VH-VL binders against q9nrl2r1430to1533. Designs and how they scored, part 42

Target 1, 104 residues: q9nrl2r1430to1533
Amino acid sequence: GGVHELSAFEQLVVELVRHDDSWPFLKLVSKIQVPDYYDIIKKPIALNIIREKVNKCEYKLASEFIDDIELMFSNCFEYNPRNTSEAKAGTRLQAFFHIQAQKL
Short names: E, the ipSAE of ESMFold2; O, the ipSAE of OpenDDE; V2, 0.75 times the mean of E and O plus 0.25 times the DockQ between their complexes.

## First folded at step 4 (VH-VL)

Design a14 (framework fv_pamlectabart)
Fold by ESMFold2-Fast, scan of step 4:
Structure a14 (fold): chain C 104 residues (1-104), chain A 123 residues (1-123), chain B 107 residues (1-107)
Amino acid sequence: as target 1 above (104 residues)
Amino acid sequence: EVQLVESGGGLVQPGGSLRLSCAASGFTFSSYWISWVRQAPGKGLVWVGEINPDSSTINYAPSLKDKFTISRDNAKNTLYLQMNSLRAEDTAVYYCAREGSDYEPYGDYFDYWGQGTLVTVSS
Amino acid sequence: EIVMTQSPATLSVSPGERATLSCKASQSVSSNVAWYQQKPGQAPRALIYGASTRATGIPARFSGSGSGTEFTLTISSLQSEDFAVYYCQQYNNWPLTFGAGTKLELK
């Protein structure tokens, strides 16, 4: 272990980032690549933003951290039809998150 | 013929728990996504959640994810809904419904429904 | 979540007449819309899926149309057994959502 041991939130975010299905969630959706995204999604978020909030100790409760992760998945499912690779990745990553979140 | 039969409903006190079952027959249960749908007395249909064939993917209505757990036992051709922390607004007929022929990773429309089982949450 | 809005809430018609029921989605759901019929004390029954495909055993008098955000269920010559509540549902996005229903009643 190092001087800067990872918190439970940091460890979970790292596991999500490393998951094969994290690719739609690593950073904010590009307005150039997806022009209508921000017309539909009013509270955009991504793993890089959540990780930054964890590093700055902005989550006071586990529920606040979980809410941001759930918002990320909710945005994915609202924008992307069920049959898309994004939605499919999202449902698998969300299932993984729910299992890991039991440790919080 | 395709059949889905719900059971386990009844009267429960607020804060209580209940486990519903849905027994499937007449089709390859292990190949289909199955949903739970509820309907409060005199109200419309509300989706509760769904589970894929191998239980690797379970999706819930956002308002219900913390109180309900969906599971299945393919060897027994049975779907389950575990309901915890029940409140008066959870009073409803609970239906299981089969999601068409599409089963990876999105479901389909509900081609067959069970008869429903009534859950009443009251003191 | 995607909101499905059905109109009218109640439609009063006589046997032999044509009934037209509307369903509107808050955003595009492609053609991934189903219609269900429910009679008092019974489970819903699938009528239409994919906006316009009749489910197995459904009489030809039932037809569906639409894509994107506007959908219609039409019953071309009402029979006595058709008086029921009709629900539309989108299965394009999670969570799955239903309209509030249209009650078809005898005039």
Scores: ipSAE 0.110, ipTM 0.760, lowest interface PAE 4.9, mean pLDDT 89

Design a15 (framework fv_pamlectabart; at its last look DockQ between E and O 0.04; V2 from the best seeds 0.00; counts 0 for: pae E 13.1 > 2, placed apart)
Fold by ESMFold2-Fast, scan of step 4:
Structure a15 (fold): chain C 104 residues (1-104), chain A 123 residues (1-123), chain B 107 residues (1-107)
Amino acid sequence: as target 1 above (104 residues)
Amino acid sequence: EVQLVESGGGLVQPGGSLRLSCAASGFTFSSYWISWVRQAPGKGLVWVGEINPDSSTIYYAPSLKDKFTISRDNAKNTLYLQMNSLRAEDTAVYYCAREGSDYKPYGDYFDYWGQGTLVTVSS
Amino acid sequence: EIVMTQSPATLSVSPGERATLSCKASQSVSSNVAWYQQKPGQAPRALIYGASTRATGIPARFSGSGSGTEFTLTISSLQSEDFAVYYCQQYNNWPLTFGAGTKLELK
């Protein structure tokens, strides 16, 4: 990706961070608070990690950026039961992401 | 009497598209999450995706997300599955299945199933 | 995704016998497991949900048990109409996943 694409990724990450349903995704899950998380989730990721990758120009293609965001949601749904506040926040934020990602 | 009736299956060539329908009757369709489930000949059940009552939440099996689109028309009591870029591995009976409680925000087990419609992807 | 592993793949039994089918989840799914019966040429039929609750109209000879990762379906005193394929399913997490099935066949 060029400068234009990198700027678009930054704008989209900022939109996700500002969304009311971003709270489960802002930072990596704490091993102290959730001891079994890393036994179940093998490729942990969060918005702060994705934003750092954007800022360091590590995404060459929009598909790579989209894959990391989708991995973040996939991890949420794999770990958290469907009826939890985390899973519900994830479904709403993912729907918002899909609308915004049409701009990429 | 709860009924789900799938239609729209048939023979399609690789790379082709097909739209399946599921007509619901005997219950308040607009109150239920509905899933699509497929089954290749002689194989097991594979979940395709689901849609909530107001279409604001649609969830796909990760392997099928870019290929299939689920939608619904509550005024017509009908669920749809748009299938694009079909390949031989998509050959299966496609079932629509009702998730058993309108009281649960993210579905339940499948309490009622349609009879299925066969999609064959072959030259 | 959560992997559901059913065993055995095929179980050969006679009418009147007891059959026990196993289903294992790769991680905890609480009690959010259902069992379905499928006869040749037919759609699946719900038997059990919530690991142990019989669906409406299901005979008492069908019972389910388990929680977390280990689940069983038991059919006491097998009838001729019970020879079918049985699938377990978790509905605890997305994506929803099924076991590969256990085929009950006549010995």
Scores: ipSAE 0.531, ipTM 0.871, lowest interface PAE 1.9, mean pLDDT 91
Fold by ESMFold2, look of step 5:
Structure a15 (fold): chain C 104 residues (1-104), chain A 123 residues (1-123), chain B 107 residues (1-107)
Amino acid sequence: as target 1 above (104 residues)
Amino acid sequence: EVQLVESGGGLVQPGGSLRLSCAASGFTFSSYWISWVRQAPGKGLVWVGEINPDSSTIYYAPSLKDKFTISRDNAKNTLYLQMNSLRAEDTAVYYCAREGSDYKPYGDYFDYWGQGTLVTVSS
Amino acid sequence: EIVMTQSPATLSVSPGERATLSCKASQSVSSNVAWYQQKPGQAPRALIYGASTRATGIPARFSGSGSGTEFTLTISSLQSEDFAVYYCQQYNNWPLTFGAGTKLELK
């Protein structure tokens, strides 16, 4: 929705970026270093892209913002085996996100 | 040509402080994770810590977390290591090392290293 | 934190021979292992990353293999400049950790 919601989206993204478990999600995965990633993940997304979309007012509904954040986590879980540090970090950050998203 | 040049090493008394600098050139410094790695004389390599491009994320080796502070100034293409409460076991060559960031948004292997700066902690 | 154990500590070989250096992780690090060469008085140089990919400019006689917990650096047809210390490193988890090194020396 309005200006208040956009400020809340930015604050939530800042909280996610500052979280210790944000490290797998800060930027898009490099195709050069992980060549098969984009064969598996068809809708890549990362926190820097979500933050840019917030700054450009590209989210019209809170549900659109939440969907991008949840897509980010589902990509992590789809690509990374459950015992990986990436998947474990994703699980913890997603739990934190669910708590913070209640404040939207 | 990618270059990393450490400076600020020298002799310091136990309990003292030093700030190391790493001047970067030949690449977009503001896009890379950078680490500090140290090597005591005659010993192996020990990771000190790292900092992401915008300084929002900084990780340290657990034993060094309260003694050392990593920072960067992207306008000056410079990485810093503030070292406090120095002891003899902190005597080492300190390297800065660029991390291959294109692979993942976090620390990877070290593709370029500086020549190092020697810190000696003694009376 | 993940302990990287290198063996042997010292390996004595002759030029032209093959050297095999071992690195074992205390838990799985997938293929997130790099190998570095360090000569006396010099900074380390990256040889291998991703367990098996040669870094830019590294001769084909250097090869890496392994996944999970066991990794090998193989140097075929040793040259005189290959006598150095070799370190493995995992970058799967924080903190990043190195092995203690294997010194490759002339027999």
Scores: ipSAE 0.000, ipTM 0.571, lowest interface PAE 13.1, mean pLDDT 87
Fold by OpenDDE, look of step 5:
Structure a15 (fold): chain C 104 residues (1-104), chain A 123 residues (1-123), chain B 107 residues (1-107)
Amino acid sequence: as target 1 above (104 residues)
Amino acid sequence: EVQLVESGGGLVQPGGSLRLSCAASGFTFSSYWISWVRQAPGKGLVWVGEINPDSSTIYYAPSLKDKFTISRDNAKNTLYLQMNSLRAEDTAVYYCAREGSDYKPYGDYFDYWGQGTLVTVSS
Amino acid sequence: EIVMTQSPATLSVSPGERATLSCKASQSVSSNVAWYQQKPGQAPRALIYGASTRATGIPARFSGSGSGTEFTLTISSLQSEDFAVYYCQQYNNWPLTFGAGTKLELK
């Protein structure tokens, strides 16, 4: 997609970060706060990591970018019960992402 | 009486596509999460995906997300499953199932099931 | 995903006897577990939800117990119509997952 796609990725990450439901996803989960997290989640990822990858031009295809975002949500839903605040936030943020991703 | 009736199943060649329907009656369709669950011959139950009342949230089994699409038309009380790039391992009876709820946001267990529709993928 | 492991794969019992079916989750699923009965050529039927609550119309001989990772379905006195395959399912986390089932057959 070139520079235009990279800009689109950057813009989308900014929108995700600014979203009210981004709080579970801004940075990696703390092992201190959640001791068993990394025993369950084997491919941790967060918006700050994705943003860094975008800035480093590590995404050559939109699908690669989308895959990382989907992984982020997948991790959330794998670890958090469906009725938790994290899962609920993730559900809403993912819905927002899916709408915005159609523009990529 | 709550009823779910699947249709659209049949024989399809590998690489083919098929759209299944689930017609609901006897309850307020637009208030419930609905899932697809499939069962290969002689095998167990496998969750395919679910859709919330207003279609704002759709979740899939990870292995099926890229080739299956779930949708619904609340005006028609109908649930859909669009299946593309079908393979032999997609051969199964496909059930639609209502998620019962005690006012939980994401639904609970599958309290009602359709009788299923058979999809056979074969050359 | 959370793996639901059912045991035994096949259980042979006589009518009137007690049947105990086990379901174990690979991680805690709280009480968000359902049990289903499926007879040959039929759709599954809900038996238990919330680990221990009987679905509408389910006879009292069916009971569910457990929380966290260990769950049990008990049939206190087997009737002829109870021979079927039984599945447990968790709905605590995505993706929703079923056990492989326990076949309850006539001894």
Scores: ipSAE 0.136, ipTM 0.772, lowest interface PAE 2.3, mean pLDDT 93
ESMFold2 (binder alone), look of step 5: mean pLDDT 92; pTM 0.942

Design a16 (framework fv_pamlectabart)
Fold by ESMFold2-Fast, scan of step 4:
Structure a16 (fold): chain C 104 residues (1-104), chain A 123 residues (1-123), chain B 107 residues (1-107)
Amino acid sequence: as target 1 above (104 residues)
Amino acid sequence: EVQLVESGGGLVQPGGSLRLSCAASGFTFSSYWISWVRQAPGKGLVWVGEINPDSSTINYAPSLRDKFTISRDNAKNTLYLQMNSLRAEDTAVYYCAREGSDYKPYGDYFDYWGQGTLVTVSS
Amino acid sequence: EIVMTQSPATLSVSPGERATLSCKASQSVSSNVAWYQQKPGQAPRALIYGASTRATGIPARFSGSGSGTEFTLTISSLQSEDFAVYYCQQYNNWPLTFGAGTKLELK
């Protein structure tokens, strides 16, 4: 999209990064620390990658941006057991995202 | 005794909307995560989504997230499923199911199920 | 999503025999697996949770075992009321997923 849409996406990514529950999502999962992650998760993504895509104007529509954020949460829930700190953080951050995304 | 009773099913035309209810009794409804699960005629069980005690977190099956809305009214001990833009493939018996047990009122396996309500989407 | 694969699709057995039902997960689900029994026209009924713990009121002839990716439901001495469809379910990860079911039928 245009500069107006880019500003909105950038603002939302910054709000997500600042959230207390963003810690599992800031960077791609380490293959060294978690060797089976990339065998299970076929489309890995993280907030730093999404922010880079925003800055490079790779999102033409709000729906494309929303799809990448939802993919990030879907990956979290697929890999991490429900009772883990990662899954619990993901659940809370996703709820926050749904409220913020209504502004897009 | 724990009871869950679904209602609101019926025949609806493609593109239509329907709201299902699940009335809970015999337990502290406001303390439990509750799920919706559906089953197409002659097919297996498919999870639709879940809602936590205070409605602050609601999780959906990925394919149904933008189509269905789950809500609850703890004062009425009632769970709801709002279904919009219905298609033939949404034809199923819809069950509400309680997650956990009296000693663990937050989600995991389904210890109690309602009897289901049939939704038929057909012209 | 985690895929739960049940086998066989149909098992033909006689009363008094042992039935063994298999359930495989596409990735580890720890012990967070439940088994449900469903009879025609009825809601599912919980049999086993945590892979091996019997739900309240479930007869001792039903037993569950397994962890990680391989799970088994065993019915040690089949009664006439046990002929039904059995589903396994993982509740380890979102979305929650079920196997396609194993139908126990009279030989």
Scores: ipSAE 0.011, ipTM 0.681, lowest interface PAE 9.0, mean pLDDT 88

Design a17 (framework fv_pamlectabart)
Fold by ESMFold2-Fast, scan of step 4:
Structure a17 (fold): chain C 104 residues (1-104), chain A 123 residues (1-123), chain B 107 residues (1-107)
Amino acid sequence: as target 1 above (104 residues)
Amino acid sequence: EVQLVESGGGLVQPGGSLRLSCAASGFTFSSYWISWVRQAPGKGLVWVGEINPDSSTINYAPSLKDKFTISRDNAKNTLYLQMNSLRAEDTAVYYCTRGEYSYGKYTDYFDYWGQGTLVTVSS
Amino acid sequence: EIVMTQSPATLSVSPGERATLSCKASQSVSSNVAWYQQKPGQAPRALIYGASTRATGIPARFSGSGSGTEFTLTISSLQSEDFAVYYCQQYNNWPLTFGAGTKLELK
């Protein structure tokens, strides 16, 4: 068994997960732990869900992949006030994403 | 590389106080929830408490809320545990752990652990 | 608080065998369960999170399964370095709670 080549989407998700500011985005918010989150956020998403979609070949266009990443950031900014560590991490990670996405 | 290094443990008399430190490196400390977890000799793991990135939210195990205070200094990449009114049952290795964030009140699972610092409460 | 019950307390096995470790929650914790490995004199090491996702660098012989109240950690073809204490943890409800651990020991 050899190592398979990673897709461009898989490589980008790996880069995002490795980034220091990825901590708010690694997993879905628990409804039990944060009950009001799902009253505010209608389409929850996280890097682990996006990774699964990449692995299942669910993205046919780069725009679909980009839309899911942007939804993740949009959710962060909608739920978290701008002066929070979550929103600041999201701002930095989104800037990093925009630079890396030039490769797509 | 992500690293957490605890210090400040040692022998303390019953009723005494002790302040533990955890020095973080290799990641953006100010962006993570950090927890303290303790383990008494020969026993299992017990969560002590957690602190969010900006210190606005600090949660404690209900049995420990009045004994321990968690704080952090993001400029120094350091987490603290102030321990007061120590008893023999507080004897344990105290671990600093990085929590994966889950948006809100509770820390997620612990992806990185320090080596621990031993606190012994004995006369 | 949610009580996490691990069984058995001790499991005596030989290298090359399959080990199955159980963890039961007193109420549903969805899939928000992690597994940790601890060797004598060392800090715990994350193995599994989200009940079934392997942490970075964890060998494929470790697998997790379960949801709700019943969770399993399986180690296929045990290696000598796998003899350790294993803890499950729920992170679904406050406060965070661990099981008492299962000790994997050499026959």
Scores: ipSAE 0.000, ipTM 0.543, lowest interface PAE 18.2, mean pLDDT 85

Design a18 (framework fv_pamlectabart)
Fold by ESMFold2-Fast, scan of step 4:
Structure a18 (fold): chain C 104 residues (1-104), chain A 123 residues (1-123), chain B 107 residues (1-107)
Amino acid sequence: as target 1 above (104 residues)
Amino acid sequence: EVQLVESGGGLVQPGGSLRLSCAASGFTFSSYWISWVRQAPGKGLVWVGEINPDSSTINYAPSLKDKFTISRDNAKNTLYLQMNSLRAEDTAVYYCTRGEYSYGKWTDYFDYWGQGTLVTVSS
Amino acid sequence: EIVMTQSPATLSVSPGERATLSCKASQSVSSNVAWYQQKPGQAPRALIYGASTRATGIPARFSGSGSGTEFTLTISSLQSEDFAVYYCQQYNNWPLTFGAGTKLELK
């Protein structure tokens, strides 16, 4: 983690946000719309929170940034049945992330 | 008669690589999702990953996504598992298995299994 | 990931008896549970899918039940060929996960 790492994290988050399959991940899941979500998912996270952490220089290692992105996908797959549009979007976005993360 | 036959297992040293094959016969291979499942000696079953009919979708167990690659050759009715950076904990019998589904485009359960091929990672 | 817990680890039974095997999911998996039989040195064989539907060729003495988080495999009137390890599996969420197995052994 320095300024160079921060710039790389910012670029990758922007690429994820712009991806067509980012829609399930842009913001935290609404308790009103999905009442049981927070009973199942104990460490909620979303791209807007990760982006905020990047901007505040809270990631000291690339592994910490990668761990938060992987947690986001893990939560998606744990909550959403795999035949849902959310799980399918998550699978495609995770594959894209793995290719991009090789640049970190 | 549906058959899946794995091959390519053997002894490899830690850090090594190995490629497994699964030869399918008795069904339209190109129409099915196929998975790899492994079983360490004396342990239970662990799902490795799956591949759809046209190879456009490949899903992996989260811990294995950076070291294993699944591919298929529909013209040869063959499934492959490329394994890199092998460690002692990768020692297992590796099964290929056919995914069946009711309505969705996703593997529901594994209706047919191959006999398995043993991979031993040891110095 | 969703954890599947099977009990008991070992069940000692005699031919002709009824065996009941339990499988619990850490989260609801609807009815998306399969059961497999594995004999020593052999590949697993599908028995049940959708919690209660018998796979093709499976004898009527095998039955499955349950939904949500609690599932049961019942083998009525055990035959000598039924002594094996039985695994449950959820296919509701990624990654697909299996229980650790229940071994049926001769009393």
Scores: ipSAE 0.013, ipTM 0.718, lowest interface PAE 7.2, mean pLDDT 89

Design a19 (framework fv_pamlectabart)
Fold by ESMFold2-Fast, scan of step 4:
Parts: C-alpha cells; sequence; structure tokens
Structure a19 (fold): chain C 104 residues (1-104), chain A 123 residues (1-123), chain B 107 residues (1-107)
C-alpha cells in the first residue's frame, strides 16, 4: 500500500514530534506573539510543514529532508539567544536528530 | 599560568581522519567550557564547537556537525577533536580556547588561546 | 547565523594616530561582543569583552563601545606593536561568529 505506510522520514518526524524538546518546533512562530520574528527569519519552517511535505512525497533525497530539519534548527539558533529555553531545547533535539538521521 | 597546547595536526589525504588533542594546565580544566576555533591560511576565524564542563552539552557550527566530534577527559585535563571525512577546505590551524564561565551555561568570550596545530588536507 | 561585518578591511595609519574599527551585526547581539588581536604567526589575544570591558593586561589606549548591532574598537594613540589584524566576535547566539577582520597596517 505505500500511501498508508510510514516512510523512514515519517517515522523520524514522529520521533522528533514526540520528543520532550520539540515544543519550539511543532508549528510556525506566531506573528502576533513574536512580531519581529519574520523580519529576522527569511525561510521559516516547522515540524508540521516538514511532516506535510513527507506525506505529499515532496522529498526525493534524504539530503533534502535533512536540509529542511537543519534549517529549522538554524532558524531557532539565529532568532533565540543562547541562554533561552528555546535554544537549549533546540540543541538537545538537534543532537537527537543527528543520532536518528544516521539510519537514513 | 594558564596554558593550552594543541597537538595531532599534520598532513592527511582527502577522506581521511585525524584526532586533535589540547592539553590544559594552570587552571581547573573541569570548571570551564572549552571551544575549538579554526583558521584557514590567510583567512579569518571560524568557530567549530564547544563543550561544557561535564560533557552533557556539546554545540557545533551547523556546517561541521556531521564531520567533527568534540570530547574531553577531565582526569587528563585534555580536550579532543575527532575529524572525519576531511576535505581540502578543512585545511586550517586549529585552536583550542577557554571560555569565561559566567552565569551558568554560557561562555562570555575566549580569554586564553593555544598556539594552534596545523591540519593540511592534500593529496 | 548572525553575520558580523567589519570595516574597513584594511586601515593604513601612522604611529601616534587614532584608529577606529567598525563591527556590525546582522541582528541585535546585546553587548555580547568581544574583540581579538592577532599578529602574524601568533594565536589571537583577547582585548575587549562585553563590548566595552578591557581584558586583563590590555593597555588603556584600547577601548570598545556599542550595543545592539553597531560596535567600535578604538586605539587612541597607536604604538608600533598595534599593527595586527583585529577580529570582532558575537557570543549572543549559536553558532558563535567572527567578523572577517580589519588589518591595521603601517602607512
Amino acid sequence: as target 1 above (104 residues)
Amino acid sequence: EVQLVESGGGLVQPGGSLRLSCAASGFTFSSYWISWVRQAPGKGLVWVGEINPDSSTINYAPSLKDKFTISRDNAKNTLYLQMNSLRAEDTAVYYCTRGEYSYGDLTDYFDYWGQGTLVTVSS
Amino acid sequence: EIVMTQSPATLSVSPGERATLSCKASQSVSSNVAWYQQKPGQAPRALIYGASTRATGIPARFSGSGSGTEFTLTISSLQSEDFAVYYCQQYNNWPLTFGAGTKLELK
């Protein structure tokens, strides 16, 4: 059946979503809550968008999937100072991602 | 006096691996964040990554995360940089540098630097 | 990543003159900026941290100023030993980033 089975990318996104440190990454940053975010971050992305791209089979190479996840972390570290809970969550989740991505 | 001494650099072929060491003395090594910074010949400084006192937190420059591994042995007062899949663009002097530990988790700046060790990636 | 832009790339000056070096961040880094001096064949040496605090043993002729996105290193009366490359660095956000450097050379 293909379309109803989890891909390797889908399984990895599910693992990221379920991680305790995923909370800054689940959906796009609110323009109302954080007005300057989109002035600083030019290529916004979040796990819900990446999951939609996986489900639509938009990633043809593992490198494309990895690049989108890395962009998500890069945006976090660019916007959030190092001493914030967002940046600290990002560093832990990124380390987890690197271990899991070795399976790809 | 505070001293940081890098070693392990040399000539390596593309695709090869090297492990650099940084021997620390003159301070309580286990209390400080330590970073690796590299500098290609005639170019500027590029931060590679950092490690906290107990190794529970290690941060890397995004471009280098899948290539380099930072570790430390507090009993030996030594920092390590494992470098894999080396390419010509990794040719640089590699410095270890001590971060001033302020307000918990952050380094403020690099107050002491080692003399550096040269890594040349060439066939 | 936060981009640090230093200007000028090269500054030609004479001993006894005042030198002013600029460093601009692509977004606010508060006061979390350091300046380093590097002489040929040597490791960098810390000069300033927290934008304006002089590191231990650094002569009073070196001063730093700025906050947010614009930072300046000033050397009030140049000595012969001051001809070197100067780097600014932000430590506010990951990854830590340096400017490309300003080379201070003898006129």
Scores: ipSAE 0.014, ipTM 0.743, lowest interface PAE 6.5, mean pLDDT 89

Design a2 (framework fv_pamlectabart)
Fold by ESMFold2-Fast, scan of step 4:
Structure a2 (fold): chain C 104 residues (1-104), chain A 123 residues (1-123), chain B 107 residues (1-107)
Amino acid sequence: as target 1 above (104 residues)
Amino acid sequence: EVQLVESGGGLVQPGGSLRLSCAASGFTFSSYWISWVRQAPGKGLVWVGEINPDSSTINYAPSLKDKFTISRDNAKNTLYLQMNSLRAEDTAVYYCAREGSDYKPYGDYFDYWGQGTLVTVSS
Amino acid sequence: EIVMTQSPATLSVSPGERATLSCKASQSVSSNVAWYQQKPGQAPRALIYGASTRATGIPARFSGSGSGTEFTLTISSLQSEDFAVYYCQQYNNWPYTFGAGTKLELK
């Protein structure tokens, strides 16, 4: 726990943000550009929100951090058909996350 | 750099089966969606199907789903296409193609292609 | 499925000239269009993705434009190695579909 755990969350978020497939996940989906998104997705989240929570030490357990990342991917796959560049980016980034999360 | 090499093509009789392989090198194979695309002699390109990094999602062209199975072995950096119940209209060069760019994978366009392997279905 | 229509089927041009190739989608595909070059006996090579972004290593003479249903590939100051077949592809909707190709040939 503690210091080691928080440093691991920050490092992993940085790696996700820097990944080429992070572009659909960097910020919350725009209601103006995608008006039906918030009718379908009930718990929106993005990497900027997760990173802010890490910086504010709001994750008390590794499971809470992992749950937020998995929610982000789940929302992507629920809204975006599998043939979309968003869904494909999500699948590659999720695979990368699963490999990196083994270090948590 | 990035390379994809197809193999396993050849002459097969109608009703027969073939398994094609695509050997990948020069990139982290396990991180990419990969597609199969075919091209009949003198004709255009037709998408066959795709597979995600962990094999949990496989999508096929609706006209081809009952004949073809896509799989991958990430430990061997190899993609496969199992083709069953082949007919003359399946005669084509079969390409494997990587989805997304090496630099900025912002889409599912095909940034690198193999040289293709010819499958001829004839009696 | 979305139908991609390329025109002309064949374009005869000379080196140093400008070539303009058209691709039309049967319904909107946003900017999710790629262009590929294919020479006889060779695999396709990616040129453009996202309608207008040049792929890595592609010369500046290749440019793409368009959104929605109408897309254009332009090759300025044609070189001898540019004579090939060019395909457009949409990756907005499943299944992904290609145009029938435009053949660039020497006049």
Scores: ipSAE 0.000, ipTM 0.558, lowest interface PAE 15.5, mean pLDDT 85

